# VH-VL binders against Soluble guanylate cyclase 89Da (Gyc89Da): the designs that were tried, part 14

Target 1, 197 residues: Soluble guanylate cyclase 89Da (Gyc89Da), of Drosophila melanogaster (Fruit fly) (q9veu6r1to197)
Amino acid sequence: MYGMLYESVQHYVQEEYGVDIWRKVCHIIDCKHNSFKTHQIYPDKLMPDIAEALSACTGESFDFCMNFFGRCFVRFFSNFGYDKMIRSTGRYFCDFLQSIDNIHLIMRFTYPKMKSPSMQLTNMDDNGAVILYRSSRTGMSKYLIGQMTEVAREFYGLEIKAYVIESQNDISGGTAGPIKLTDGPLTVIVKYRLDFD

## First folded at step 4 (VH-VL)

Design pc18 (from g11 with heavy chain R100K Y101W S103D, light chain N92D; framework fv_gimsilumab)
Fold by ESMFold2-Fast, scan of step 4:
Structure pc18 (fold): chain C 197 residues (1-197), chain A 120 residues (1-120), chain B 107 residues (1-107)
Amino acid sequence: as target 1 above (197 residues)
Amino acid sequence: EVQLVESGGGLVQPGGSLRLSCAASGFTFSSYWMHWLRQVPGKGPVWVSRINSDGSSTTYADSVRGRFTISRDNANNTLFLQMNSLRADDTALYFCARGKWSDSWYFDYWGQGTPVTVSS
Amino acid sequence: EIVLTQSPVTLSVSPGERVTLSCRASQSVSSNLAWYQQKLGQGPRLLIYGASTRATDIPARFSGSGSETEFTLTISSLQSEDFAVYYCQQYDNWPYTFGQGTKLEIK
């Protein structure tokens, strides 16, 4: 994953928990990076490694830490003008949900080695939405929930509850359920419910 | 470390207006959702309003909607509450509070409060 | 809206005692429950969030437990600075609501 994601984590872990907790996290994961470079690629496993270490240091769950990291990214990316890109998708949160894959496509222009998940809005009703997520990365489902929750609050003034209703091939939170799509064993598939209001 | 200092409260007649201010220090103000809450002596706090980190999204309790306006000045680390058409039941101690970073609906730091009294 | 009922309303205790305060919700709030301490002339201070997670710089003697509709705040060995009013708050459903408070006073 690009260093920008890890920059957001370092910045807000230090802000929320302090420099001493960040130092402990770095020691646990044997991190040689005193800072992350925005355009450098780092191992994908580093994100869950940081979450496990922060969990050990704070007593928060792994899922809570991953959710927090997703929120960190959304707040951090306004430094790069991506908040304007999000707002350009439309006036409503559902416009954003329909545009996520296009947003990832635009971001690949700046970050050409980015591996984006695919996201499909499968159902909408008066009370919310259901989205189907596909990715080659495991353990990221709560990170995505954090991102979506923060986008809804920050840019649309919308309170949402996001949760996994089905998952296949994902190790996040230790929960699995029937999806039974025959994508390969390396494809993580997650169905999320987003309750609006 | 983190400090929130409210000001601008006072005595006002029904139908009057007041502007409350909250000066924030010790944290990156522009990264946090901010809230106003109020408390009548001997009772629990009541949530009044919230504003997102850049000030573009605001929400209000039903009792104050259309009368109160929350705003922020990130350059000067200040939160505001403009209160119009004040009523006797708006009488309370008003607090600004920082939303918890990872879950913005509970409050990790509060000010000391500024009293607002609406009476004839 | 969700109503939070705290008990007891007032509790008289001595330093060194173990204290338990209760908060009951009118409907399930999952684990989305926070506890605050408020001293006379001060704003509330966050103690616990997520029903059981201690906030930063909060002494280890404070702990929270419970889920759904029944929650407890425990102070394992009461110190003189712990005499205050304690409030629970739910953030499961908007608007956010607080309990009426439990006043902890010296015996």
Scores: ipSAE 0.000, ipTM 0.517, lowest interface PAE 13.6, mean pLDDT 83

Design pc19 (from g11 with heavy chain S56D S103E, light chain N92D; framework fv_gimsilumab)
Fold by ESMFold2-Fast, scan of step 4:
Structure pc19 (fold): chain C 197 residues (1-197), chain A 120 residues (1-120), chain B 107 residues (1-107)
Amino acid sequence: as target 1 above (197 residues)
Amino acid sequence: EVQLVESGGGLVQPGGSLRLSCAASGFTFSSYWMHWLRQVPGKGPVWVSRINSDGDSTTYADSVRGRFTISRDNANNTLFLQMNSLRADDTALYFCARGRYSESWYFDYWGQGTPVTVSS
Amino acid sequence: EIVLTQSPVTLSVSPGERVTLSCRASQSVSSNLAWYQQKLGQGPRLLIYGASTRATDIPARFSGSGSETEFTLTISSLQSEDFAVYYCQQYDNWPYTFGQGTKLEIK
């Protein structure tokens, strides 16, 4: 993943839990990166490793930490003006959900090596939405829920409850990185319900 | 040290208006979602309203929607609650509180509260 | 809305005793539950969040446990400054609701 994601995690862990907790997290994971650079690519497994270490340091669950990291990312990208891209998708949260793949396409001009998940709005009613997620990464379900929840709160003033209704090849709550059991890239498929209230 | 100090409460007649203020210090105010809660003596707190860090997204409890307006002045580290069309059941001690911006709507720091009494 | 019911409503205790307070939710709130202490004339003070994580500067004698619908706050050895009203709060579902409180009083 790009260093920008890890910069957001470092920034908000230090702000919420303090510099000493971040230092302890780095020690536990044997972090060799003195600082994260926005445009450099780091191992995908580093994200769940940080979540596991922070969980050990704070007593929060792994899922809680991953959700927190997803929220941190949304807050952090406002530093780069990408909040304008979210606001430009439309007046309603469902406009954003319909535009996620297009946002990823646009961001690829700045981050050409980005491996974005595919997101499809499959159902929408007055009380919520269903989204279909496809990715090569495992264990990112709570991170994604964190991102969706923070976008809804920050940009649309909407409180949502997000949960998995179907999943294939995912390890929700796991601490391991991507798992490959067969030839070719592993495809994670997750169906989420987003309840609006 | 994080401090939140409310002011602007008082006695007002039904249908009247009050503007509450909350002065924040000891943290980067512009980085946090802020909340107003109220409490009747002998009962638990009740959430009233929230505002995001930038001040352009707000949410209200159903009981106050359309009557109350939350706003903030990040340059002066101040949170506001404009209360219109006040009713007897709005009588309470009003608190401003800092929300945990990362994951949840629990409140890590609260003010001392400012009393609002709506009676004839 | 999710209703939180606390028990007991009032508990008379002496310093040094172990105290356990209960909070029950009308439906699952996962681990999204916080505990607060409120003293007369003061705003609430955060003690525990995420059902079991102690907030900054909160003494080790305070601990939280539970998940889903049943939660407890334990004070392992009550100090004189712990006489207060204690509230639980869920943040799993909007609106974010509080319990009615448990009052700890002397004797």
Scores: ipSAE 0.000, ipTM 0.442, lowest interface PAE 17.4, mean pLDDT 80

Design pc20 (from g11 with heavy chain S53D Y101L S102T S103D W105Y, light chain T53K N92D; framework fv_gimsilumab)
Fold by ESMFold2-Fast, scan of step 4:
Structure pc20 (fold): chain C 197 residues (1-197), chain A 120 residues (1-120), chain B 107 residues (1-107)
Amino acid sequence: as target 1 above (197 residues)
Amino acid sequence: EVQLVESGGGLVQPGGSLRLSCAASGFTFSSYWMHWLRQVPGKGPVWVSRINDDGSSTTYADSVRGRFTISRDNANNTLFLQMNSLRADDTALYFCARGRLTDSYYFDYWGQGTPVTVSS
Amino acid sequence: EIVLTQSPVTLSVSPGERVTLSCRASQSVSSNLAWYQQKLGQGPRLLIYGASKRATDIPARFSGSGSETEFTLTISSLQSEDFAVYYCQQYDNWPYTFGQGTKLEIK
């Protein structure tokens, strides 16, 4: 994953829990990085490692921490001017959902090694939407929910309830558990329901 | 063998209330989205309401919103539909149906239906 | 809202015949279309979903085809137990709607 994702986590963990908690998290995971560089690639396992360590330090669940990290990314995102890109998709949250794959395509010009998930709006009704997610990464289910929830709230003034209705090759049912590799390169497929309030 | 059995239908006057039940067996009820649909003779089914696997999310057809409440009891494998302020046009055979985990709006198993008649 | 129109409304056929039933949508539903069989006194039975995928324990004589706005259900060799009403349903966009049905009757 790009360092920008980890920069957002460090920034908001320090804001919400303080610099001493961040230092303790770094000690637990044996992190040799004093800071993250926006365009540098870091191991994918680092994200759940940080969530486990923060969980241990704060008493919050692993799932809570991953959701929090997803929200943090959206808040941090505006520092790089991507708020205009989100708004350019249309005036409604469903316009954004229809454009997620196009947003990922545009981001590849700045982050060419990004392993972007495929996200498709498969169904839409007056009360919500269904999103089909495909990725090579496992364990990111709650992170994605955090991102969607914060985009809806921050940019569209919409409160949503998001949940997984099916998953294949994903292990995101873990509370305080590491991401485990399975045999061969698997595609993680997750179907989300987003209910609009 | 997947089985869904509806009960609680009957004759009621306009403005009255009924509570429908659906007893599920032969599958892990707590893992599935559940739906209520209704059908008048000679017409196709009409979707009424759905509830997700843990009961945290419910959705209603416009015609019943604010009058009907869907709920579930996962410990006893039972789905409910509380029907208030009943109108003549709520008269129908009411079915419970199981949704797919991958798609909430096509139905792989249905019950036999319970009749609801609203008339003076 | 998406309206599904089924044709014919009623079809009189003999066992052994090949039967095709049509379902037309007022706007595209992609492949998000299901077919159900309903016999008198029973709830509907899922036959086909995703326009062409056969449901569990459904005989091979039932097949679905089509996309977008035009769909067909085919019964390759009608059996005596197949006399019933058949409904199509779209689940592409809310509200999720059913057709009026096609009734298969003994000739």
Scores: ipSAE 0.000, ipTM 0.428, lowest interface PAE 19.7, mean pLDDT 80

Design pd01 (from a07 with heavy chain R103S, light chain N93D L94F; framework fv_acasunlimab_arm2)
Fold by ESMFold2-Fast, scan of step 4:
Structure pd01 (fold): chain C 197 residues (1-197), chain A 119 residues (1-119), chain B 110 residues (1-110)
Amino acid sequence: as target 1 above (197 residues)
Amino acid sequence: EVQLVESGGGLVQPGRSLRLSCTASGFTFGDYAMSWVRQAPGKGLEWVGYIYSGGSTYYAASVKGRFTISRDDSKSIAYLQMNSLKTEDTAVYYCTRGYSYGSDYFDYWGQGTLVTVSS
Amino acid sequence: DIVMTQSPSSLSASVGDRVTITCQASQDISNYLAWYQQKPGKAPKRLIYAASNLETGVPSRFSASGSGTDYTFTISSLQPEDIATYYCQQYDDFPRSGLTFGGGTKVEIK
């Protein structure tokens, strides 16, 4: 993953839990990075490693920490002007959901080496939406929930309830359900429900 | 089993139009991106265009403005609409599948359909 | 666009020989490279993805390596069924530069 994701985690862990907790996290994972460079690529496993270490230091669950990191990322990217891009999709959260494909394509111009998860809006009505997520990475399902929750809150003033309704090949805590997609055994597939207020 | 079957190829005169279809089976079509890749007789592979699961399209410079890719997820079909055809567009056209955001752009290919642009 | 320069354009080797094909990108593609095999009259089949990962079911005599701008594909012991044209393909920098294939290497047996 790009260093910008890890910069967001470091920044908000320090703000919420303090510098000493971040230093303990770095010690546990044997992190030799004093800071992360926005456009540098770091190992993907670093994200769940940080979540597990933070969990050990705070007593919060791994899932809670991953959700927190997703929320942190959304708060952080406003610093780079991406908030204007999100608002340009339309005035409603549903406009954003319909534009997720385009947002990820636009972001790839800035981060060309990004290995983004696939996110597809499958169903939408006045009461909510269903999103299908595909990734080669395990353990990221709650990170996505954090991102969606924070986008809805920060940009659209909505409190949503996001949860896993089906999952396949993921190691994170979630509802194991009937997903019979043919992507092979290494592809993580998660179906989310987003309930609107 | 993943299958992609192209159809609609044939002989067409320069300046005219032709539409190719790619019928998919064996996977959840709406979850995947689709691409078209062509190969002129005796030559190498050339990417033509790409459509994400959400409908966003991108094209090679050589066809931009003349070709349009679309999809009908209810029928599991991707289309390549070719307008203002030139003799240089003569090629076997392949339909191929990929993940919408991932690093897999051409994991499965159809058998191809021949388009000959000649008078 | 990212230009992919593949060499050689063609080669002839004997059964059992080690065959090496190279692919050079005009810019760093960070291992976003695949290798394809195309037999006469048939569609291409992907053998390698992400520069060095072998597809399931592909014989172990096929391998690939490389990084940055320089990538290599190897057949450790050429077999008659390996007669084909091989292509590299980059999938970095999309959608800015598009998706680009190398010119291909035709492999024939003596």
Scores: ipSAE 0.000, ipTM 0.446, lowest interface PAE 15.8, mean pLDDT 81

Design pd02 (from a07 with heavy chain R103K, light chain D92S N93D L94W; framework fv_acasunlimab_arm2)
Fold by ESMFold2-Fast, scan of step 4:
Structure pd02 (fold): chain C 197 residues (1-197), chain A 119 residues (1-119), chain B 110 residues (1-110)
Amino acid sequence: as target 1 above (197 residues)
Amino acid sequence: EVQLVESGGGLVQPGRSLRLSCTASGFTFGDYAMSWVRQAPGKGLEWVGYIYSGGSTYYAASVKGRFTISRDDSKSIAYLQMNSLKTEDTAVYYCTRGYSYGKDYFDYWGQGTLVTVSS
Amino acid sequence: DIVMTQSPSSLSASVGDRVTITCQASQDISNYLAWYQQKPGKAPKRLIYAASNLETGVPSRFSASGSGTDYTFTISSLQPEDIATYYCQQYSDWPRSGLTFGGGTKVEIK
């Protein structure tokens, strides 16, 4: 993943838990980076490694930490003017959900090596929505929940409850149906329910 | 200085249970993940599972639902609880100091304990 | 799961010979690969981590290299005490499900 994701994690871990906790996290994972470069690619495993270390330091669960990191990313990218991009999708949260894949296309101009997940709004009603998520990365289910929760809160004034209702090929994500292999590399597929309260 | 000592192995009948223990010394046990790796007679190494210092556990598909890993940081002991044992679980079981949140896996190993599952 | 294919499965060489073992991953593991030595009747010992880093106290005749999906382990001048089975292991998979070892290479002296 790009360094921007890790910059967001470092910034908000330091802000929420303090600099000493971040230093302990870096020590545990043997991280030699004093800072991350926004446009440099770092190993994907670094994200869950930071989550496990933060979990050990704070007593929070791994899933909580991954969710927190997703929320951090949304808070952080508003510093780059991406808040305007989100608001341009429409007035309602579901307008944003319908436009996520298009936002990823636009962001490729700045982050050309970005491996973005595919997200599709499959159902919506007055009480919520269902999203179908596809990615080549495993274990990012709670990170996505964090991102959706923070977008809803920050840009649309909505408090949502997000949870996994089905998953395939993911190691984390709650209830999973039978594994179905398709052509090409294994793809993680997750269905999320977002309840609007 | 770093030492890992396994105990609890032996002969057991299929369908029964057995608990292995791994006593650690020479390092701050609570800072490290602990792992179990097994080796069937004359075969290669197979990862069984591990437990992070925060308590999260992960298991190989072949043992998931039957084996449970736990730890007691106050005593510096890791445990492998093996239930519903099968003949194919026969192996030498090694305790390893595992992944320390970003450090490489399996930098220290115990001598292993033999588990034989037969009727 | 990431599959690790190790070759050859066994080899015989003379003291002083250069020995090379290869390990291939079914997908890019970004240098998250270790090499282990297991002597007869003993527990494995890690010799190499992060594809090419030699453990402290391990003789300099052991070395390793590689990237992406292709990795190599070398003993520049085989000694009698090097008789062992050698294993590669990937640790790039997250949340570490599918931590996988290669099938092993048995090294013997002729």
Scores: ipSAE 0.007, ipTM 0.468, lowest interface PAE 12.1, mean pLDDT 81

Design pd03 (framework fv_acasunlimab_arm2)
Fold by ESMFold2-Fast, scan of step 4:
Structure pd03 (fold): chain C 197 residues (1-197), chain A 118 residues (1-118), chain B 110 residues (1-110)
Amino acid sequence: as target 1 above (197 residues)
Amino acid sequence: EVQLVESGGGLVQPGRSLRLSCTASGFTFGDYAMSWVRQAPGKGLEWVGYIYSGGSTYYAASVKGRFTISRDDSKSIAYLQMNSLKTEDTAVYYCTRGYSYGSYFDYWGQGTLVTVSS
Amino acid sequence: DIVMTQSPSSLSASVGDRVTITCQASQDISNYLAWYQQKPGKAPKRLIYAASNLETGVPSRFSASGSGTDYTFTISSLQPEDIATYYCQQYDDYPRSGLTFGGGTKVEIK
């Protein structure tokens, strides 16, 4: 993952929980980095490791921490002008949902080594939307919920309830529902429901 | 250059079915929503339905339950399956490309005529 | 859905005349409005998007303005090749509920 994701986590963990908690997290995971470089690639395992360490330090669940990190990323990327990119997709949260894959495509011009999850808007009605998510990474399902929740809140003034309705090959989530698509056995597939107020 | 080419139109009796195809070229088909718009002879434009890159579909009330939109991204083709056709469905059917960073219905095909008559 | 009322339904004008077409939405569409030109026997072509932005390659005699529920399309100096039917289209509810076209305005030369 790019260092920009880890920069957002370090910044907001320090802001929300304090510098001492961040130092404790770094000690637990044996982190040698004094800071993260935006365009440098770091191990993918680092993100869940930080979540587990923060969970141990705060008493919050792993899923809560991953959700928090997703929200932190959205708050952080306004520093890079991506907030304007999200607003430019359209007036409504539904415009953003339709445009997610195109946003990832544009992001690849700046971050060519980015391994984005694929996302499909499969259903939309007056009360919400359903998104089908595919990724090679396990344990990131709550990070995505954090991102979606923060985008809806910050850019569209919407309070949404996001949750997993089906998952395949994902370790987290607690919601069982076989998708059974003919994708590789290591492909994580998650179906999310986003309920709108 | 972006091109959209419709095919499959023709004369069909009421109550029967017909499938239209829209072959796209010149862009990354899988990244765009595709839409169908129709125009009855001498009448205005009427939106029929959309299909998003992820497969979600939306339909005008007049065709809901009778028409189905689908896509084959490997072949860059969008389809309109029309069932239980009525005389009122007689129209030129246009395939058009959907949203792309603020560009809505930016490219249209030449259209294909569907005539529903006994 | 949002209803688009377009007027007039038809008009005849001379070459060089200023032509104005109006489009009214049943609710605020926040400038999510496009204008299309359809020449006889041809597919529609988008001339204007986001209420006032001219498409690349479209002659400067075409312009549009408006906000909220009231929108206007203007041809400053009508040319013979401008004979066509013009349509407004809202895309404010896209993709939630689709989109709605106005009834069209047929522009003819006297």
Scores: ipSAE 0.000, ipTM 0.415, lowest interface PAE 18.4, mean pLDDT 80

Design pd04 (from a07 with heavy chain S53H Y99R Y101W R103S, light chain N93D L94F; framework fv_acasunlimab_arm2)
Fold by ESMFold2-Fast, scan of step 4:
Structure pd04 (fold): chain C 197 residues (1-197), chain A 119 residues (1-119), chain B 110 residues (1-110)
Amino acid sequence: as target 1 above (197 residues)
Amino acid sequence: EVQLVESGGGLVQPGRSLRLSCTASGFTFGDYAMSWVRQAPGKGLEWVGYIYHGGSTYYAASVKGRFTISRDDSKSIAYLQMNSLKTEDTAVYYCTRGRSWGSDYFDYWGQGTLVTVSS
Amino acid sequence: DIVMTQSPSSLSASVGDRVTITCQASQDISNYLAWYQQKPGKAPKRLIYAASNLETGVPSRFSASGSGTDYTFTISSLQPEDIATYYCQQYDDFPRSGLTFGGGTKVEIK
């Protein structure tokens, strides 16, 4: 993952829990980075490792920490001036959901080595939406929930309830829904439901 | 073992109301969507409505505005409230479980409860 | 709503015969189709999901295929216990579109 994602985690962990907690997290995971560089690639496993360490230091659950990190990314993203990009997708949250893959295409112009998850809006109406997520990364299901929740809140003034329906090739269990194409065993597939306020 | 048991069916006059219950066991009820499907005597299957575990509801056009689906996750019960009943609502009503809310699988079915709307 | 047309409405065949049922959607449903078996006096049971995937524990004589708007369900060697009405059901684009069943095919032994 790009250092920008880890920069967002470091910044908001320090802000909410303090510098000493961040230092303890770094010590637990044997992190030798004093800071993360926005355009540098770091190991994907570092994100769940940070969540485990923060959980140990604070007493919060792993899922809470991953959700928090997703929300942190959206807040940090806004501080970078990328809020204009999200708002350009349309007036409603559903416009954003229809444009998620296009946003990833735009982001790859700035971050060309980004391995973006594929996000497909499969079902949608005024009451909610279903998103089909495909990625090569495991353990990120709650991070995505944090991102969706914060986008809805920050940009659309909408309180949503987001949750995993099913997952395949990820530890979160359950059976995948029907898939139009068979993906290989390295592809993590997750279905999310977003209930609108 | 997954079990769904419907109750509350019976004879009711046109224009009246009736509430059906579906008691679930053998799985974590709060993690699954629930649906109702009906079958008029000697006829085919017709989807009635769906409730996601978050509470969002969707209905077939034929019942929208008259029927309401709800759930009580603490009791593992789904409900179908039927108002303004018509003779064409006469059917066996099946409670079904959704495998993934949007994939619309009806992976487990109850035995059904008969609702007869007649004067 | 997506309309599902199922044919034939009924058929009679002998034990050991190959039985084929078809289901046609009014629009492309991208393999989001299930097949159900309903024996007399019983609740339906799902046999096939996602157009061609057989449920665990369902005998291998049952199979299904198709794509786009045209789908087929086959029993390769009809057995007495297969007497039932069979239904197809589409679940494309829910909840923007409703869930719809085919009219059913009643399978009887001669």
Scores: ipSAE 0.000, ipTM 0.440, lowest interface PAE 16.6, mean pLDDT 80

Design pd05 (framework fv_acasunlimab_arm2)
Fold by ESMFold2-Fast, scan of step 4:
Structure pd05 (fold): chain C 197 residues (1-197), chain A 118 residues (1-118), chain B 110 residues (1-110)
Amino acid sequence: as target 1 above (197 residues)
Amino acid sequence: EVQLVESGGGLVQPGRSLRLSCTASGFTFGDYAMSWVRQAPGKGLEWVGYIYSGGSTYYAASVKGRFTISRDDSKSIAYLQMNSLKTEDTAVYYCTRGYKYGTYFDYWGQGTLVTVSS
Amino acid sequence: DIVMTQSPSSLSASVGDRVTITCQASQDISNYLAWYQQKPGKAPKRLIYAASNLETGVPSRFSASGSGTDYTFTISSLQPEDIATYYCQQYYEFPRSGLTFGGGTKVEIK
């Protein structure tokens, strides 16, 4: 993952829990980075490792920490001037959901080695939406939920409840589903329900 | 309406200290990062330091060790404590706002002049 | 720190002219660049962020573009109220390094 993702985690862990907790997290995971370079690639496992260490330091669950990191990335991302990109997708939250893959394509101009997930809005009604998520990364389900929750709140003034309804090959331990693409053992597929306020 | 009002500027001798205040109104102060940017007479803009909403601080190399930024969210005030002042610190000091961790500044105060001379 | 170099340092133009200012970064800043306008005796005002995004309420005659290390700010038809000093600012490396502004370009009428 790009260092920008880890920059957001470092900033928000230090803000919420303090510098001493961040130092403790770094010590636990043997992190040799005192800062992250925005355009440098770091190991994907570093994100869940930070969440596990923060969980140990704070008593919060792993899922809580990953959700927190997802929310914080949206805040960080909007502060980098990408708020217009998000708002340009349309007036409604579902317009954003339909446009996520296009946003990822646009971001590849700046981050060409980005391994973005695929997102498909499969169902929509007055009370919510269902999205199909595909990724090569495991353990990111709660991070995604954090991102969706924060986008809805910050850009659309909408409170949502997001949760996994089916998953395949996801280390986060989501609900087993009948999702059986010929995907190989490491392809992660997750269906999320987003309930609107 | 967002307002930032700086105060505390004035004439001070080299080696002395001075504390600037920035009083904010019109927004939820605790949700925003604050920065100080200075401008020497007839010169360009120079970033001085930054404080995140959670209190973490960062400083320009030219002031690190001498200047300290702090905030009091209950009073909606940001502070710049300037120690060991040098003549080259003479400038108009602006208080600026960035959203949360924002580092491009959307609102600026009118500035307060600090003159360091003997 | 990343060094930001603006050119020209000053220019004189007539009302209605197209004005172009450039900003060069000492390294790739991936469009993390803002542009500010400072009128005499006033605080700066942000006009552009993320290299090309125009702030709401700012006249459409202002525009900006660029990528990598080279960025441009343009006023398509200079108006008297546009007389000011313009600054670019990078925010790419914060907090790994500091925030830095260009030296400014003073825009005057002939």
Scores: ipSAE 0.000, ipTM 0.439, lowest interface PAE 17.1, mean pLDDT 81

